# Ledger of designs, part 118: VH-VL binders against b7kms5

Target 1, 80 residues: b7kms5
Amino acid sequence: DTFETVRNTIRIESEVDESLRQLCHEERITKETWLEAAYLYLCEKPEELAQVIQLAQERLSQRKAIADYKRAKTMQERFL

## First folded at step 8 (VH-VL)

Design ba11 (framework fv_miptenalimab)
Fold by ESMFold2-Fast, scan of step 8:
Structure ba11 (fold): chain C 80 residues (1-80), chain A 128 residues (1-128), chain B 107 residues (1-107)
Amino acid sequence: as target 1 above (80 residues)
Amino acid sequence: QVTLVESGGGVVQPGRSLRLSCAFSGFSLSTSGVGVGWIRQAPGKGLEWVALIYWDDDKRYNPALKSRFTISRDNSKNTLYLQMNSLRAEDTAVYFCAHRGYKFSLGPGTWSSYFDYWGQGTTVTVSS
Amino acid sequence: DIQMTQSPSFLSASVGDRVSITCRASQGIFSYLAWYQQKPGKAPKLLIYAASTLQSGVPDRFSGSGSGTDFTLTISSLQPEDFATYYCQQLNSYPLTFGQGTKLEIK
């Protein structure tokens, strides 16, 4: 038979999305098949996968820091 | 079973070139996920990674050696090569070739790569 | 480059002892760490990969632990054949780097 699929909704940085969309258009592939291929490829190179995981952790930390800053600034402006 | 046998070592003068070979059996470098690398060990010293080549011909080098060393393979002969140029006294070492394995799982025992099968090594001495 | 530092560099012990060797990475490497045993004149032998996974055929007196930057190799009850040099290696990023080695000698 055929592959069973699942639908996911994700939110990514707009500049990253624009760049990926252009790449997919030029190479005649879809974002979903790119994502599948990228993950499967990295699973065969754990040393490369480790670098991707580290970058993901850094990006997640940066998003948390920005959210924390915005929250603190709002509280400061409300009470000062 | 997996075997790797290095050859091509010897005594060479500084500035010369030398090519090492590693004949392997029990696996193919055309198999997805497979890699083979070179690790060297100077007399009385520890291990130093030299280079690694993957099934897709992706090559990774120790940055300290990249300008002088080239890793290559011949899949039809099941042989790995290390071309060493502009040899220096500090390149004196036993050179091992090793199969690079990996495992990826979510349960007990996690993901990582490793060097699981090693050759006996071939000695390179750079001396005048 | 990620620096791998082993402690101690030399260790004297007796048969039957429990010994531990530590390995510290200069930056986080998750669990991308392997341990090797090398006897004089021989190639290294893989003992443990992914910090704590025992390689097939390696006696269960060997165990590994740790993650991030601090790792330990433990031999629960030393046997005569265990006197050798041990190396840790990070496989998290290029260049791949090894610790300086720990030589385990008979008391």
Scores: ipSAE 0.228, ipTM 0.795, lowest interface PAE 3.9, mean pLDDT 90

Design ba12 (framework fv_miptenalimab)
Fold by ESMFold2-Fast, scan of step 8:
Structure ba12 (fold): chain C 80 residues (1-80), chain A 128 residues (1-128), chain B 107 residues (1-107)
Amino acid sequence: as target 1 above (80 residues)
Amino acid sequence: QVTLVESGGGVVQPGRSLRLSCAFSGFSLSTSGVGVGWIRQAPGKGLEWVALIYWDDDKRYNPALKSRFTISRDNSKNTLYLQMNSLRAEDTAVYFCAHRGYKFSLGPGTWSSYFDYWGQGTTVTVSS
Amino acid sequence: DIQMTQSPSFLSASVGDRVSITCRASQGILSYLAWYQQKPGKAPKLLIYAASTLQSGVPDRFSGSGSGTDFTLTISSLQPEDFATYYCQQLNSYPLTFGQGTKLEIK
């Protein structure tokens, strides 16, 4: 009543999702409330938020590299 | 509005201990997001971060000093402490306490932390 | 540890001059950088945080720029009260570290 929410669809690495699902099940919380709490907590410690941003940038770079590799491999296999 | 006042400095012999105090007003260390720390400055030298304590009692130390220095607080007295053990000549410095601020915006703005209010410092001289 | 290196260490200038001080981090710190001014016998005063945000009450002749590893503090028209020592600080990771300082003196 008090909280206005928005629905988002997010894709994350399968192993990370599995670990997070287990944590949420064991602690009796939801992925949505974990995400909200984690972000709000980090906003009050910008020094630690900075480290999370750097990790996110690194992971994004890794995902792009993997996607590029898979695309190149598929093209090579299709045309050989 | 915000003030911090250090005390407890003096002349002390090598190997001894000393406890510094910082009395603050205009904010509470129990307020979410607040932190207070110690920064020191040797005569004629630059600034060196010593330690920081957050509202949730999370404590962060300069690794070079962690084994000898302990940060603590008394929220009921609005006072911050620095316990310094096994003092050495190189610990001779002015010790400042400072309020650690931060900014967070959901719109245009920045996420950041900084030391915005500083005390005048208390001098510690370690000599024989 | 992240090392912060300032240049120059000493700067001689005249009232009305435009001066710039550079601060370089040994690794990326995003925009988690603050600049402080310190006058002899006094505590440091916050000038700029988040690399480029001016602290309330600080004259607009002061400005900061940069991100990542290379940062600059600029004073567009030097005033007599600006002769002081300036320090940069990274607040990106522990331990928090400061530059060695830049002493700005009258020519």
Scores: ipSAE 0.261, ipTM 0.809, lowest interface PAE 3.6, mean pLDDT 90

Design ba13 (framework fv_miptenalimab)
Fold by ESMFold2-Fast, scan of step 8:
Structure ba13 (fold): chain C 80 residues (1-80), chain A 128 residues (1-128), chain B 107 residues (1-107)
Amino acid sequence: as target 1 above (80 residues)
Amino acid sequence: QVTLVESGGGVVQPGRSLRLSCAFSGFSLSTSGVGVGWIRQAPGKGLEWVALIYWDDDKRYNPALKSRFTISRDNSKNTLYLQMNSLRAEDTAVYFCAHRGYKFSLGPGTWSSYFDYWGQGTTVTVSS
Amino acid sequence: DIQMTQSPSFLSASVGDRVSITCRASQGIWSYLAWYQQKPGKAPKLLIYAASTLQSGVPDRFSGSGSGTDFTLTISSLQPEDFATYYCQQLNSYPLTFGQGTKLEIK
């Protein structure tokens, strides 16, 4: 093997995964190589990378808010 | 050494078209990561970004100019162009071509970009 | 569009003075900010990028600071060759925008 690789497990939204899976199937590439290519491409366009990072921060905040809401609701329903 | 040589400026009547050229040496416009563009400056005024083109032919425009101006490049001549149509008196300016550099920031830990090499500027005067 | 506002628009100073020019973005731009120096009849010259990183070949009397919306360019001991117009630029989002400029003249 000429490349050193690491194995990652990631959890993404179902709809996003379905769309990416269709793209990879149609273009005959893998999710792994798409992720590598996307990151490398964006590193050469910092203006675009900045916008992607902002979107990522917004999505992370949304996930955290949803998780916090579910946690609070479960606690209330269990104990009240 | 990186050099930018501009040409094509001049005096033109309102409503006409003009094409500016910028010849680059010291790097190839087709090199992955390269971005080059145009910035203009009206007499006695500040800097205004016009357009930017990336190595993959992705183009970004100042929305105020997008309908009248077209950025393009010819990799075989290593030359950047700005096609200006329907010129108005307010387009009178010095037009600079510039190379967009980028690198990892040493400050807050983010990537950043900047215009590191500039041409001498070519003057466009739109006058009746 | 992100508006970049510089303060002051005009600054009069003497050789040896410490001078500061401020730049404010209408929205957060992190550290995606560059500073340029322009002398009459010449193209702008990059001084600082990423808000605080000094471009190679630029004298160390120049420094930049700030993040988010508020940025400062400082010249610690003004030299005769520093009398010029200075511009900030945000490169965080399109369209790329410049401040209106600060003209630094000898007192």
Scores: ipSAE 0.283, ipTM 0.809, lowest interface PAE 3.2, mean pLDDT 89

Design ba14 (framework fv_miptenalimab)
Fold by ESMFold2-Fast, scan of step 8:
Structure ba14 (fold): chain C 80 residues (1-80), chain A 128 residues (1-128), chain B 107 residues (1-107)
Amino acid sequence: as target 1 above (80 residues)
Amino acid sequence: QVTLVESGGGVVQPGRSLRLSCAFSGFSLSTSGVGVGWIRQAPGKGLEWVALIYWDDDKRYNPALKSRFTISRDNSKNTLYLQMNSLRAEDTAVYFCAHRGYKFSLGPGTWSSYFDYWGQGTTVTVSS
Amino acid sequence: DIQMTQSPSFLSASVGDRVSITCRASQGINSYLAWYQQKPGKAPKLLIYAASTLQSGVPDRFSGSGSGTDFTLTISSLQPEDFATYYCQQLNSYPLTFGQGTKLEIK
């Protein structure tokens, strides 16, 4: 076909996925094309892209904190 | 050559309105990715961002000024406007219009915007 | 709002000196920072954007460094035309904000 594409496997928060799936269904688009369009649009507004990057950094920090908590809980449960 | 020239400044009494104009050349505000804004500077003070308008007519304002100031454009005349209402003594400043550029690159730290071309400024004095 | 604080507010130096001006953001702004030079009665001139990228036409004695919250503008070997007021600006979040300025004057 016209576009050379690459397949990616990603894991996102269930609530976010549900909301995005609903939007895509209502607007007759796919998650792939929404992601591409969103990134390309933000590249033309670096001020807004910067804010998205900060949110991404915050979410990454939250995921690391959750992983750390789960490790600690596993160690505690092993001992009891 | 990119040029921006402000006009419309002057002495005005508190509570009155004033409209500033910025005539520009060398770029079009209908070009994707382009933005133009207003930055002001009170006598002896630093720079304060007022408002910004993008090619898609998206408008962003300093929240402290949003209720009294309106940014608009006329693409057919290559002109940017700032409508200032309910003027106060603290609005006394030189008002600059500036072209907002941006850089997109695949390298880290290169997705950024900046104000690269500025007009000479027009002076607004609010006094009784 | 993101507060931008410059240090020092006033700096006295001589031609040939190496000077550094710092800018601190109250919140992380990655590299979304620009530096401007303003001479009396004139509009600001863009020197550096993306914290460290030199604007075309700006002498290479100017350099920028830093990321996150702490940034530095350095001028190696000051020239007479460099005596001016310098401003940093964050373009990470609305409202866009500037530092209070650093006035570089003859010692």
Scores: ipSAE 0.237, ipTM 0.794, lowest interface PAE 3.5, mean pLDDT 90

Design ba15 (framework fv_miptenalimab)
Fold by ESMFold2-Fast, scan of step 8:
Structure ba15 (fold): chain C 80 residues (1-80), chain A 128 residues (1-128), chain B 107 residues (1-107)
Amino acid sequence: as target 1 above (80 residues)
Amino acid sequence: QVTLVESGGGVVQPGRSLRLSCAFSGFSLSTSGVGVGWIRQAPGKGLEWVALIYWDDDKRYNPALKSRFTISRDNSKNTLYLQMNSLRAEDTAVYFCAHRGYKFSLGPGTWSSYFDYWGQGTTVTVSS
Amino acid sequence: DIQMTQSPSFLSASVGDRVSITCRASQGISNYLAWYQQKPGKAPKLLIYAASTLQSGVPDRFSGSGSGTDFTLTISSLQPEDFATYYCQQLNSYPLTFGQGTKLEIK
């Protein structure tokens, strides 16, 4: 049978994207298949999945903090 | 269905080496998702994780033991090994082999792991 | 390393009592926690995984709760066969670590 796929649009840090593109180019794989393989692999190692989730939570918190700071600064510059 | 049988324990002098074995039946050590390892318990003390090996030959060690201990497997014999070098008095313990189970669901689920099957243990005594 | 601390280390109780054992992680481990029972001379037996999920074949008088750093194992009505040592384990990060154990003795 053929695969049923879903199109996803994601935003990642430019430096991470550049590194991942280089890896995929050197190994002759796609970002799509790397993402699928990485997730499936981690699902079979929940103790490592837990660490990836923790890193993701930290990165999300950092992004929110930066976004909040930029929003506050923009409001201050416009209205103060 | 699943059984784990340890062997290779005994009395050994400090500084010597010893290799423990654990024979598995009921599953293959090379099956995707399989993880197996060693947990030890000193007399009258609690449990201490030693090492874990995954189906893809990825190995994880207790950092306190990594320099002296090596985990390995022989898929043809379906047997797990622990090579212990430079043994010390504090290595005196019952050594259990254990199967690491896990849960994963495509829907809402529990992404977790645990040790669900254990052998009876083999005793290692390091005595001068 | 994540340190797991159990309380109490020693507990005396009678058949029919409700008892609770607590386990505290030195950092957040979500629900990546298991509870084991060990009887003298025997290997540990898995009771609960994912903090609150009962392993198949384990009596329903055993229950687990908690998330993050604080966890509790409860036995709702002690039976004679429940007198044993209980261990919690975090499986959130390496090295995998166990609590020091709680020895449950008959009064």
Scores: ipSAE 0.380, ipTM 0.837, lowest interface PAE 2.5, mean pLDDT 90

Design ba16 (framework fv_miptenalimab)
Fold by ESMFold2-Fast, scan of step 8:
Structure ba16 (fold): chain C 80 residues (1-80), chain A 128 residues (1-128), chain B 107 residues (1-107)
Amino acid sequence: as target 1 above (80 residues)
Amino acid sequence: QVTLVESGGGVVQPGRSLRLSCAFSGFSLSTSGVGVGWIRQAPGKGLEWVALIYWDDDKRYNPALKSRFTISRDNSKNTLYLQMNSLRAEDTAVYFCAHRGYKFSLGPGTWSSYFDYWGQGTTVTVSS
Amino acid sequence: DIQMTQSPSFLSASVGDRVSITCRASQGISYYLAWYQQKPGKAPKLLIYAASTLQSGVPDRFSGSGSGTDFTLTISSLQPEDFATYYCQQLNSYPLTFGQGTKLEIK
């Protein structure tokens, strides 16, 4: 049997992608299957899932701050 | 039916060691997602988490106790252990072992872990 | 470490009363909170997990609410068997920590 899958487009930090890509190559798995396995594993350890969610919230806040800064800079260059 | 039974408690002098055992049935520590831990309660006081071991042998400790206490298991005997070294008067407590369960669903508020089955406890008294 | 502050420490009530016990976390724990009941000389019993989900076999007069830092356990119509000590526990991060307990006594 084959899993019914959905294609997702995600953007992650280049350093994280490089590290994950190397891990997947060395372990002979794909980024997709690593993501699935990591999520399912964390679902069985809610204590650790909670900590991952906290880190995700921190990273999201950082990304938003960076995006807001870059947007402001671009608007200044384009409109001022 | 899930059961857990602690043993190995007693009266010990400060500085000595003691090993507690917890015999369990109705689940296996080799089953994915399963965890078992130790929680203690000093006389007249509240609950304090000691340690937890997961199916994959991942071990988590209360940092205040990690240097003196070691959690381990023997899956072939369905038994959990707590090795307690350098015992102090403040280690006097009833020691419970407990099964750590978890649940999740697609709805909010249903992702969590908990201690759902507990043994009756074994008493450790550290006295001079 | 996440400190769990539970209040009140003691609560006197009568059969049929509605009672509430509160638990406050020193930092956000989302909904990763459980409530336990302990009777003298016995092991704790799980009542509620994920802040508001009732454990199977627990009477529906028990309910939990809250998220983040403030949580409440409510017993809508107190029964004789409910007189016990109640504890909250956060399972958001290590070390796992409990509140100090609330002893519910009959008036």
Scores: ipSAE 0.266, ipTM 0.815, lowest interface PAE 3.7, mean pLDDT 90

Design ba17 (framework fv_miptenalimab)
Fold by ESMFold2-Fast, scan of step 8:
Structure ba17 (fold): chain C 80 residues (1-80), chain A 128 residues (1-128), chain B 107 residues (1-107)
Amino acid sequence: as target 1 above (80 residues)
Amino acid sequence: QVTLVESGGGVVQPGRSLRLSCAFSGFSLSTSGVGVGWIRQAPGKGLEWVALIYWDDDKRYNPALKSRFTISRDNSKNTLYLQMNSLRAEDTAVYFCAHRGYTFSRGPGTWSSYFDYWGQGTTVTVSS
Amino acid sequence: DIQMTQSPSFLSASVGDRVSITCRASQGISSYLAWYQQKPGKAPKLLIYAASTLQSGVPDRFSGSGSGTDFTLTISSLQPEDFATYYCQQLNSYPLTFGQGTKLEIK
């Protein structure tokens, strides 16, 4: 079958990005192919996928809490 | 047609060891995404998961049993094993082997694994 | 460990009845839940996986619903062959755990 791809731009934590870059360099693969392989592998182990989803939900919640705190602090300092 | 047949059960004294076998057909444990596990059931009690082995030799155990039980496979013989050491009276049960299937599809409720084909079970009785 | 609790533990019903069995998880398991039927002396049989997907070959009088922590197995019109013990199982995390079982018996 022919390859069809889409382009995505994502924002991840700097330390995670640095670690992933190093892994990809050492293993001679790309971030794109690692992401595809990781997802496909996890789809064959739903028990593991469920744990990854839980971690993702926790990280998303933490990011939103931090963003909300910073926004509230800015309003207090500048606009109250 | 998928079939699994357990063997190796019997009456054994506490502290002894026993190895169970599960001969399967209709699938290969070398095929990506395949897994096979052991589930046991004590007389008159419910089901308890024992161990699971995946196609990539990744092994998962019930933490309560991990120190005494070992799951292994022989792909050339299409056979799964459960090595049981230091047997106790509470290990008395019917031991089933089961094929672990999974599904990944579009739509809510379709990402999951399950045990879709089961053997008839082999009985292990640990008594003095 | 995730604890799975079934309600009721015993259920008495008649042929033709609509019956429901509930399964509750001690923490969220999304839809990583299966239901099994077991008859005396036999191996369990998969009925439903992913909380609501019917296994091929299982009669459509069986249905599953729920997500997160609360799940229900429903038999819309009970048949004589349905008198058995039913188990739910979570496959969200290790160790994999089963409910204590619900024994469905004839009135």
Scores: ipSAE 0.317, ipTM 0.833, lowest interface PAE 3.1, mean pLDDT 90

Design ba18 (framework fv_miptenalimab)
Fold by ESMFold2-Fast, scan of step 8:
Structure ba18 (fold): chain C 80 residues (1-80), chain A 128 residues (1-128), chain B 107 residues (1-107)
Amino acid sequence: as target 1 above (80 residues)
Amino acid sequence: QVTLVESGGGVVQPGRSLRLSCAFSGFSLSTSGVGVGWIRQAPGKGLEWVALIYWDDDKRYNPALKSRFTISRDNSKNTLYLQMNSLRAEDTAVYFCAHRGYKFSWGPGTWSSYFDYWGQGTTVTVSS
Amino acid sequence: DIQMTQSPSFLSASVGDRVSITCRASQGISSYLAWYQQKPGKAPKLLIYAASTLQSGVPDRFSGSGSGTDFTLTISSLQPEDFATYYCQQLNSYPLTFGQGTKLEIK
């Protein structure tokens, strides 16, 4: 009667991590169990899961745009 | 076997209130992941979503109707309610209650919700 | 709000015909779309959910396709019992919205 688990390494925004860490500390849970519970809960409400996926897509696009901007700026300042 | 039966419709004057009931069987609104909603249809017109209630008492409304309509339930009676206040001529419709299902897959598959079992509807006519 | 537009609004066809009804969302809804059939005086019946998954008990002549904004319901060989009104519904965002309906009539 044991769960098979997988170890994942993820990078999230520091502000989000700080807030989630505070929540986990206050509620006496771990980030791993919060992630599992959040995903399972949303799977029972596909209407809301769809909205979360849309937000995730927006955040991914923003992170890519910021990374592209910083790369371009560094190259301009170095080689102009 | 899932069944839903609406009742409480009738002829009512503008500005009055009416409460609809939906008696269901074959599922429990206490079961995780279950939801039940109201969908209406005006004579000769299409379907319009009214409200939805989930097992955890989370309630979602059509914003156009939220100020006048309230969805509630009594799990001990397996009954869903729709309280309609300040009724208008445009609220004249057949009101259906429907079980909201969903599918989830851990692997290849589809995630989505849908309304799979419907009652036959109860007619509300708002007239002088 | 996401607007759902069906085309055509009226369709005349004969038994044995292949017919297609389209549904367009005003913004992307991925595959969060269901199709319903409604016969006169009766409640709607779920045909397809998640844009392309056939509901248990629905004849295999019905199929759905599409994703994002453009969706199609196809009946490969029309039967007499298929003359009805068909509705699409998006379940991507609140409020949940339906198309205006497509009435399929005998020629």
Scores: ipSAE 0.428, ipTM 0.854, lowest interface PAE 2.3, mean pLDDT 91

Design ba19 (framework fv_miptenalimab)
Fold by ESMFold2-Fast, scan of step 8:
Structure ba19 (fold): chain C 80 residues (1-80), chain A 128 residues (1-128), chain B 107 residues (1-107)
Amino acid sequence: as target 1 above (80 residues)
Amino acid sequence: QVTLVESGGGVVQPGRSLRLSCAFSGFSLSTSGVGVGWIRQAPGKGLEWVALIYWDDDKRYNPALKSRFTISRDNSKNTLYLQMNSLRAEDTAVYFCAHRGYKFSFGPGTWSSYFDYWGQGTTVTVSS
Amino acid sequence: DIQMTQSPSFLSASVGDRVSITCRASQGISSYLAWYQQKPGKAPKLLIYAASTLQSGVPDRFSGSGSGTDFTLTISSLQPEDFATYYCQQLNSYPLTFGQGTKLEIK
């Protein structure tokens, strides 16, 4: 036991997950270690991290818009 | 102590090329998180960012200059370069090299990048 | 590109005065902003980074505030050595951009 870790469940877009899984398989790393390395690397380039945060904010907005649309469509069809 | 010293400036005719050097000490460009950039200042005008190179050889350019300017380094000599091609009168400026620092914290607070140590500058004059 | 606009462009003040220089970004830059001081014939000197963090060795009469699009550099009690041009810079996105500068003249 070298490191203290936490277990999390995350949901990401299936196309992104497929691409990341292929990268991890080819490079012989795990999604967990890639996530840690990517975050730590970006922390050493704050100007690039800022751009990643903007992209994350845009993706979050897109997810909300899609969820709102699906929710409205479900209510219209009286799924409840 | 961090020092940066620019050289290679001079008077050149439009359309010609010039290579600037920046000799630095007190840090290494091979150290994770380190970057060095070029910032220029035309006579009587403000500061304009030219280019930045990171420890991992990642390079970023001002899009207005990218087609004509190339940033590079030689880690064995602790030297940064700026290759300037197809020079124009509007490129007349003092060219500074500067160490790019950063700070990061896992808590809320102050993290960011900045240019903390600057050279004295080298003057480039593009005239007929 | 993110445009940085400083106001005023020129400022005259007396020793002991409190002065403020403002910097406005054309789009949100969070706190990715630095302030520099440049004296005639010299290279710029970093004063403040992350909008409000004072660089080591800089006198505590200098302070920075703001986030998003509006930022302020304040000098609480002007000293003769504060004659200089002051520049803000955003480091939120490429290209990195500076304000046009504020020239401070001490009477």
Scores: ipSAE 0.272, ipTM 0.809, lowest interface PAE 3.5, mean pLDDT 89

Design ba2 (framework fv_miptenalimab)
Fold by ESMFold2-Fast, scan of step 8:
Structure ba2 (fold): chain C 80 residues (1-80), chain A 128 residues (1-128), chain B 107 residues (1-107)
Amino acid sequence: as target 1 above (80 residues)
Amino acid sequence: QVTLVESGGGVVQPGRSLRLSCAFSGFSLSTKGVGVGWIRQAPGKGLEWVALIYWDDDKRYNPALKSRFTISRDNSKNTLYLQMNSLRAEDTAVYFCAHRGYTFSLGPGTWSSYFDYWGQGTTVTVSS
Amino acid sequence: DIQMTQSPSFLSASVGDRVSITCRASQGISSYLAWYQQKPGKAPKLLIYAASTLQSGVPDRFSGSGSGTDFTLTISSLQPEDFATYYCQQLNSYPLTFGQGTKLEIK
């Protein structure tokens, strides 16, 4: 009630979204509140936060590599 | 450090089958983005693309040949194959295997591909 | 299918000459074009890809230009080892197609 909020749009992998949706349904929370709680919790634990950042960097790298491959294949074949 | 060596060529009669092999080293066909293909050259003539196989087992064929020719690989042996069926006199050629490389340009997603390493070829002669 | 036509089919030149070979695509292929050199009894060697990018290890006397349908391979100062057959290839769409080749002979 006292909180000022900002509107953000995020895109996440469908498999992760499904898993997170199931968790939120079972625990009766929202994706927004889960994100806020996870970040706040990790900010109090710098070593764990660093591990999460490393995983995020790895996932970003993998996503970019896959996107690059798909673009190259689409351009060559003109039908993907 | 990249090498490709073809084998399995020879003299065969029309209507018969032949399987060519290409033993490669210096790269893995399990590596994302990698492809290997077959290009042939009839005596005194130019180059003709036959088939290409990608790391994910996606296969592309020359439409004129796809009903008679099959490309496959065995990653555990670092070997590429070309199965040729119902051979005709017009299939007489040197068959090369070649590594398909590519680069991706920054910007709007422009890419380019090319055959950067080639084997020495194996000769197939289809005669009476 | 995209047809690739090279001009000339035969070219006679002397060491030290500047020579150009052209390649025309029957439809637009942007810059998805490669040039290969083939010596008698040997496999083709990649010279240029993306119409104008020189492959590593290839002498800088070789250059490529063009986009769309018209492309040129230029050798600025011909050397004895450059007498060979040259092929262009489009890699824009399947089936992949090559030009008929240009045989470069000593004059």
Scores: ipSAE 0.000, ipTM 0.624, lowest interface PAE 19.8, mean pLDDT 86

